# VHH binders against C-glycoside deglycosidase alpha subunit (carB): the designs that were tried, part 43

Target 1, 368 residues: C-glycoside deglycosidase alpha subunit (carB), of Microbacterium trichothecenolyticum (Aureobacterium trichothecenolyticum) (a0a0m2h8p8)
Amino acid sequence: MTALGTPIQGVTLYSFTRAFHGREYDLEGLIRKTAADGFGPGLEIIGFSSFRGFPAIDDAYAGWFRDLIDEVGLVTTSLAVNADIGIHRDRLLNQDELIEYMTLQIKAAAKLGFPIARVQISIEPDSMEALAPIAEAHGVTLALEVHADQYASHPRILALRDRYEKVGSPFLGFTMDWGATVSGFAPSLIEAYRRRGASEELLGQVVDLWNTYYEQGPPADQADHGQRFGSFIGLAARHGRPDLGIDFGINGTGLFGPARVDDWRTIAPWIKHVHGKFFGIDENGEEPSVPVRDLVKLLVENGYNGAISSEYEGWHWNYWQSPFDIISDEQAVQRSAAEAAGSRMITDLAEARTQLGAWLPNTEGAHA
Key: E = the ipSAE of ESMFold2; O = the ipSAE of OpenDDE; V2 = 0.75 times the mean of E and O plus 0.25 times the DockQ between their complexes.

## First folded at step 20 (VHH; framework vhh_8h63_2)

Design bb1 (from aa6 with R101T; at its last look DockQ between E and O 0.79; V2 from the best seeds 0.57)
Fold by OpenDDE, look of step 20:
Structure bb1 (fold): chain B 368 residues (1-368), chain A 118 residues (1-118)
Amino acid sequence: as target 1 above (368 residues)
Amino acid sequence: ELQLVESGGGLVQAGGSLTVSCAASGRTFSDYYMGWSRQAPGKERELVAVIFRGGSTYYADTVKGRFTISRDNAKNTLYLQMNSLKPEDTAMYYCAAYEYTFGETKYWGQGTQVTVSG
């Protein structure tokens, strides 16, 4: 029997995007607040959005950042990196240029002290294979994000898994995103639509439609996916609100994935990082749209010793509640769930550092 | 951050064909849901077709079987092939990119005019 895992509590600064955009906090301020409010010890950051000049990181800046992390008492977990081949206006990057671009980001991750680089879902198996030696050379684990509308048993994800198995590198894996396995629409999203004037009848039917698809499971193919999208468009139009149709469709068939929690078992041995995506906490202290308790249980039962980065995605539409309060409440659910599963969430910095160092692969002679 | 520029519009006879294009720059639209909308004079803008990141497609009933949406990630270009055109298809055609709801990551082009003569 596999030993029970002890996931590390963490957060991604992406959760605080609104505060960032509103200039309530700069990067340092947000890091300090994250630590002070107890959202750590795990810290995930998006590279391009947070580090000026990324992926070019000078030694002085890296030193400052590492010192800051140590000062505030956090442990860096994952750096979100991008594979945007359209980064330039004049031309697209070819495959070699993509690999080079990714290499720069991997180096940056290593320099900044991140043991994981979260890779975007757009990366192909050949690219991941090509990047494996580079990852190993720098001691950075590449964790491709499984994000809605894909899911663990999606053909593309399975293809990646199979390539990982073939390559045999411990530096390749997945970032599990909870958005792929939600159990319903977020009430706060429904409220947001309500505030946009959607009728209760329309909202009820939107929820029912999603629930119908949830019972059916993920779409069988692309045609089915498109049909489901269209059904939301049509529903909105029939109620005289075509302006809401695209939002319903994107959220209903994209952001809120209908796969079941157990689907993650398909790739569980390759899960290196977790985006604890969630959308809100209700008056009972629960996440009504994401089966957080079941997801944490699954991770514990599969011996997951990595970090769970709380990823509050509800900030896109929820302007009436504090993201800080909501994240605090969600992390309480995680802790409770881990305990119920016969384990615990790690909240101690020293323990988190030790465990993460043991959990993730390292390489001798790795140079940033 | 993402720039969309439509092209290919023009005058075409009923029953004819036309392809409009949307060139994206600044970012790869592989990160987005891409779509075509159109707006006729005096009418509201309507969704015509959508293509998902994974390649799934949606078509409005008014264009289903006649229009084809496609994307070329290598060219960062979105296409709409329009066959069997009707005067009712006359409109300004707009390219759009969607990532998240409520328009925070939504982008529009300037549009390209398609006119179908009877």
Scores: ipSAE 0.470, ipTM 0.808, lowest interface PAE 1.3, mean pLDDT 93
Fold by ESMFold2, look of step 20:
Structure bb1 (fold): chain B 368 residues (1-368), chain A 118 residues (1-118)
Amino acid sequence: as target 1 above (368 residues)
Amino acid sequence: ELQLVESGGGLVQAGGSLTVSCAASGRTFSDYYMGWSRQAPGKERELVAVIFRGGSTYYADTVKGRFTISRDNAKNTLYLQMNSLKPEDTAMYYCAAYEYTFGETKYWGQGTQVTVSG
């Protein structure tokens, strides 16, 4: 009943954090590699970790960046911005100071050519509402990230969706993070625990415990959530490995969100950007932890025309595989999934630029 | 980077109460899983309590029912209310922040000493 979506292929440079901080690549190098390796056309960048002087961006620096993007043939999609009230060592930002700080970052996104600013979930709904006219004035959509251990139907997220309906601004929405809909404990993380000496019996029980909670879905309440965490702590201790308990608990009850793919329908009309979070690719060329094919099918069937930024997060524990090959393999799954759903991923630069411009609101249309 | 500074430790009579605090700076701590750990003389550091981004809590069996972890996001401050204190609660109490870091707690404070005497 709705036209099929044609999501835009892309990547977030967050996927390459180890290479960037290890100084194997600088920002320009990663941008050039993104284009050369075919991870684009879409490009997401983390503002505070990537751009010199962020959010203070001078015209010469912005010019250099935009020229580079044009040279290599990418489309800037989303800039990850920072909503931290604790950015000073000696005091906290009040609400007015937070709005001012966010305004600087919105202006930086516009200057650098990003039509979306990805906002952290910690920002309060009143602040998002206050930012809406600022977002419109600069042509930058604010997309609050729905990240594990939150999920689309979480009461906090639904309250924000209801606020968006009341405000009515096309410059407010969500970034869909696939970490909320994990369907299996990441095998590469299990391998990392194995390399730290965890027994096969312990590892099997960690997976079984997680699968038990997956069958139940998200925790019913705070008490259930805490009990699940405690179960992972106790499991580690019973095997003589209390040193692994925090890891099991945080990953098993936080990083790997057990919400169902269909849960995303509750906010689908407000999804402006997608973090295609994933943790690895197995020997069959599939992502065993994230239901990539079902998620892409959902987006296609719901008419999603924005970008999917592949977001590899296994780099925290996987020191034995190249992140660049892993990204390439995951994007192949996305393309295959879109085809199987009767559509395609957009990989052509000119097509991506045209579609993104039509998909997102902008002030350019207001002048026409 | 996130900095954690504990305060409020001291000498307390058995059966008494004490609140320790942890002030966070450098980043918004509401995005972290926060917790308290303790280390008694001659013992390994042990987890005492954790509070999650959404407010869920976990307590070690040795303190459950007596200790309460809480946080005030507006003040970027973590608390541990300790009631019905016992001599075995004597330890250095450390504030911790966790993120998805393989094998390690991300940030530790310097600790605050709690001493419970009979």
Scores: ipSAE 0.524, ipTM 0.811, lowest interface PAE 1.9, mean pLDDT 89
ESMFold2 (binder alone), look of step 20: mean pLDDT 81; pTM 0.822

Design bb2 (from aa6 with R101I; at its last look DockQ between E and O 0.79; V2 from the best seeds 0.00; counts 0 for: pae E 2.4 > 2)
Fold by OpenDDE, look of step 20:
Structure bb2 (fold): chain B 368 residues (1-368), chain A 118 residues (1-118)
Amino acid sequence: as target 1 above (368 residues)
Amino acid sequence: ELQLVESGGGLVQAGGSLTVSCAASGRTFSDYYMGWSRQAPGKERELVAVIFRGGSTYYADTVKGRFTISRDNAKNTLYLQMNSLKPEDTAMYYCAAYEYIFGETKYWGQGTQVTVSG
């Protein structure tokens, strides 16, 4: 029997994008606030959006960053990296150039002290295989993000899993994104549409339509996915709001994934990181659209000892509530869920560091 | 930031075929839903077709069976193959990129004119 996991509480600074872009806080300020408000100890950061000159990181800056992390009492968990082959205007990167570009980012992750690099969903099995020795050389685990509209049992994800198994590197895995397995539309999203003038009738039907698809499960194929998207377009049009159609479709079929929580069991042994994506907390202190409790239970039961980065995605439309308060409340749900599952969330820094070091693979000479 | 540039528009006879293209730069399609919209004079812009990050497609009823949306990731280019063209297909055709989440950010091209003569 697998020992129960003790996931590490954490947060991604992405959750605070609005505050960051609004210049309420700079990077240092957000890091300090994250620590002070108790959102840690795990800290995830998006590389390109947060670090100037990324992926080129000089020694002085890396030193400053590491010192800051130590000072405030956090542990770096994952660095989100990008695989955009269209990064240049004049031409696209070929495979070798992509590998090189990824290598630079892996090195940056290592230099900054991140043991995980979150890789985008667009990366193919061949590329992941090619990157495995590079990851190992730098002691950085590559965790490809399973993000809606894909899900754990999606053919593409299974292909990656199979490649991981074949390659046999402990430095390859997945980032579990909770958006793939939601249980309903977020009330705050519905409210956002309401504020855009959507009628109650339309909103009711949008919710009903999504629920119908939820009962059916993920789309059978790409054609089915497109059809579902179209159904939202048509629904909006029938109610005289074609301007909302694309939004309904994108969110209904691309952001709020209809897979069931148990679907994650198909790749559970390869989950190295978790995006605890959520969209809001209601007046009862629960997440009404994401089955947080079931997801945490699943992780605990599968012996997951990595971090869960709270990823508040509702900031895109929710301007009326503080992301800081919402994240605090969501983390309380996680803690409660872990306890109910016979475990706990790790909130102690020293314990988190120790566990993460033992949970993730490392290599000698990563700094050579 | 994503830049989109459409091309391939022109004059075609009813029943004819035409392919319009959209070249993207700055980022790849992999992070976006890509689509074609069109706007005829005096009419509102309407969605024609969408291709998702995973390759799923959507077509408006008015073009279903006649138009095909596709993408070449190696070329970072979006296509719209238009067959059996009708005069009512006359419009400015726009390429668009949509992020996968509710938001304000949409990218549009400048458009390419398609004219179908009766």
Scores: ipSAE 0.456, ipTM 0.796, lowest interface PAE 1.2, mean pLDDT 92
Fold by ESMFold2, look of step 20:
Structure bb2 (fold): chain B 368 residues (1-368), chain A 118 residues (1-118)
Amino acid sequence: as target 1 above (368 residues)
Amino acid sequence: ELQLVESGGGLVQAGGSLTVSCAASGRTFSDYYMGWSRQAPGKERELVAVIFRGGSTYYADTVKGRFTISRDNAKNTLYLQMNSLKPEDTAMYYCAAYEYIFGETKYWGQGTQVTVSG
């Protein structure tokens, strides 16, 4: 048995995207709100959408940011970086250009105080390997996000795990996204479809179809995946709602990943950060779509001492609930789940800072 | 942000073949579900085909077996190979990108006209 983990409570500002795009809050305001509402101590931020001039970060700006973080009592955990090779109008970045672009973002993460860079699922394994010595040089762990339409035991993810074993760098790993292990079609999204006029008969059949696929687990291959997508399209059309077909298909086969919680064990040693993806909180204060309690139990039992960044995805469709209340309620579930597993979530700033430093590699320990 | 430009439309005889292309720029299109839709005069746009970032595909029943969607991630380009064309396939063909988390169309191209005579 591994000693029980004590995950660090945190949040990604992605959860508040509607408030940010609606100009209710700017970056400083969201950071202050996060601290004041008790969503920390862990803080994940999306680089390009949040930091002025990213990835070109000057010393004065970095100083301001660090001073703000210290003032409000948070710990920077993960910086979401962009592996986008299509940033030019008429050409793609080649590998050398991508490595250069990623290097700038790794340096920005270090300068801003983020020990983890969350890397998008689209980056190629050879590029990830090439970045390893750069990550080590700057003390920034690269954590490739594993999320729905992939899952921990997916052949591509296993190939990455095997590549990480060959490379042997403690600065490579994964960000675990809970969207890969969903146990029910989100009721809040069903309610949104209802408000768009979908009949109860259609909605019941959407749930039943998703449950059928959930019982089967992840698609066996690409053909199965496409057939599942087509089944949702056809269901919508048969009810006279072809306008909902793509939405059902993408969410049913791409957003709500049907892998089982225990699937995460296949990459557990490489999980460096967690996106606590979720879609809503019901009247009983529980998440009805994501098995939060089982996922936290798994992390605790496997000795996970990193952060769980609560990541609310329902802001796309849920206008009847406050995202701040939803995050607060979901974090309460996480704390309760950790207690039930015989452990706890770390909510104390000083303890979080010490534990995160011990959990992640540093330049002194990563090479000889 | 993401920019989509279609090309390759034209006039073909019934039973013929044509390939249309969609060049994407501004972002890696592998972060989106990509697809083709078409619109004939006086009709609503209809979904023709979708390709997932992992390579899985979907085809509308009206084109299944005749059309093939594909993409070249290195060139950031989406293709639709159309075989055994029928006059009913006459339409403006639009490239689309869908947000991978939920299914609303995020971006549309300008369209390319395909006309099948006879």
Scores: ipSAE 0.473, ipTM 0.781, lowest interface PAE 2.4, mean pLDDT 89
ESMFold2 (binder alone), look of step 20: mean pLDDT 81; pTM 0.817

Design bb3 (from aa6 with T28I; at its last look DockQ between E and O 0.75; V2 from the best seeds 0.00; counts 0 for: pae E 2.2 > 2)
Fold by ESMFold2, look of step 20:
Structure bb3 (fold): chain B 368 residues (1-368), chain A 118 residues (1-118)
Amino acid sequence: as target 1 above (368 residues)
Amino acid sequence: ELQLVESGGGLVQAGGSLTVSCAASGRIFSDYYMGWSRQAPGKERELVAVIFRGGSTYYADTVKGRFTISRDNAKNTLYLQMNSLKPEDTAMYYCAAYEYRFGETKYWGQGTQVTVSG
């Protein structure tokens, strides 16, 4: 490393999905709350779930949105877009149709003021290559999300990294999702299983099985992955709870990725955005499942100056705690970790805007 | 909203083969895994096979080596090829979609009956 990074503090509204879909908040209300509660300055939004008619965004609506962002004092960082080829009821998209669909979303990101479009892991390298000149034309960086059950050194991710190098576009990169580097089964999920009647013996063995795979690291291939899934299925059955088997398997092999923190070094130069995925905060104010402090240290030491969007995912099963309090506590861990690494998180709005603009290739089109 | 419709069930002799299919319609999120479950008369529903978004597969021990799950993403269709069928394979076969991020099955098909006669 030559210079320490100063990551920008931020949040993705994905963290508050239950409050949004439960109609406790509309989009404007969530934006105002995230600013008021100090979760910014960085803001990531999910396009399809947040903006009516997405990716078709009219000028008046975009103007309203940008005015709101300026009013409350946030900076738009990343728009989560969707590479799902199954968007129609009766057919899948071919490649030309996917490129058209992605083009509309890139244009929407630019119109709304987002300099980054976070792309789902399902998109193919040929499609990303085809999108590069489109991304450049609109000033929007495409950042493919690397998350569980993939990881930075996964052959598919390395193939994409090598394609990025050949293409040479500064508008292609990755979103680093911390869910790929989980170091402990989430205690709040264990509590959710307990509330569904799982015995302490079963729960202890689920954790032990996951820890065994964690010590081995990511699965070597598709067969290994399937075998791990089957081990969770079999464990549930042996305890007379076959009804929990697929739940254990999906979470244990799909949600909690066992890659190591240092694995991220293999793609570090291409990381444009970070999903600070986490699952909860314990009674000591720490995240017990994700090595937040080590991940922040890695980013600082590698000169990362982009945003870290805190991404709470425990809302799927945790109905007894407020996601807003949990986000506040997790961001405190990030700030402490950056200080311990000899740096800091950027929390000042003006500083965040200046740094983000310098970090990414030409963001003027994304703001205008 | 994802909808799943199974087809291809029927009567087959022991030792025979049958393919059931599941047409998925509506948006398919990249975060769903697909699978087959079955329920025999008087028994609980059991997981038969799963195919992961990356192509990994899982098979229950009772069908491993005899059944093959596959997905044709271009046609948005899931298949279960069942070979060397036994009377014990007689069941209603259900297509399912599972959320990647938590373990509850989100969508079930209506089922297709497979009957193995001896």
Scores: ipSAE 0.514, ipTM 0.802, lowest interface PAE 2.2, mean pLDDT 89
Fold by OpenDDE, look of step 20:
Structure bb3 (fold): chain B 368 residues (1-368), chain A 118 residues (1-118)
Amino acid sequence: as target 1 above (368 residues)
Amino acid sequence: ELQLVESGGGLVQAGGSLTVSCAASGRIFSDYYMGWSRQAPGKERELVAVIFRGGSTYYADTVKGRFTISRDNAKNTLYLQMNSLKPEDTAMYYCAAYEYRFGETKYWGQGTQVTVSG
């Protein structure tokens, strides 16, 4: 029997995108607020969106950042990095250039003090294999994000898993995204559609349609996936709202994944980081669309000692509730769930630092 | 941030074939749902085809079996192969990119005109 894990409470600053873009907070302000409001101790940041000049990080800035993190009492967990080979207008990056580009980001992660780099789902097994020694050299774990519409038992993800096993590097793994194993549409999303004038009949049928597919499980193949997408489009059109069709399809088949929670067991030993994606908290203090309690239980039972970054995704459509309050409430659910599973969420900074340092691989390799 | 530029439109006879392309820049289009829509004069814009990041595809019933959507990640380019073209296919064809979120992030190209003569 595997020892019970003690996941570390955390948050990704992505959750506060609206506040950030609204200039309510700059990066420092947001970090300070994150700490002050108790969303830590784990802190995840998206590199390109948060650090000016990323991935070029000068020593002075890195020093300032690390000092700030220490001052406010947080622990850096994951830096989200990008593999955007199309960032230039004139040409695409080739494989070597991609590896170089990723290397720069890995170095930046190390320099800033992040032990994990979250890698985009678009990265191929060959690239991950090529990056493994670089990751190891810098002591940064690469955690490829399993994101809807893919899921743990998806053929592509299994291929990556198999490559990880073959490579045998402890610096390769996955970021578990809870969006892949949703149990229903978020009520706040439905409300958003309602506010866009969708009829109750249409909304009811959209929910029913999704539930039907949920009962069936993930699509059997690409054709099935496309068919499901089309069914949402058709449904909207039949109700005189073709303008909502693509939204229904994208959310119904892309953002809200229908895989079961137990599906994560297929890659559980390789889960290095967790995006605790969620969409809202109801009047009972529960997340009605994401089985948070079951997901936390699964992580605990599988000995997960990494961080769970609360990722509030509902900010895209929810303008009527505070993201700060919602995240606070969601983290309470996580804590409760961990306790119910015979464990706990780590909320102590010193304990989080110690555990993360012991749980993740380290190296005496090159310094960024 | 994502720029889409369509090309390949033109005049073609009924029963003929045509391929339109959409060149993406600024970002890798593999991060998006990619699609083709078309708009005929006096009609609403309609979705023609979509391709997912994983390669899944959707086709409108009006084009199913005749059109093929594909993507080349190495070229950051989206394609629509149109066979057995009909006068009813005459429209401005637009390339679009969609993100995995509430329909706020959507990018469009300028469109390319396809005209099918009877």
Scores: ipSAE 0.192, ipTM 0.703, lowest interface PAE 1.5, mean pLDDT 92
ESMFold2 (binder alone), look of step 20: mean pLDDT 81; pTM 0.824

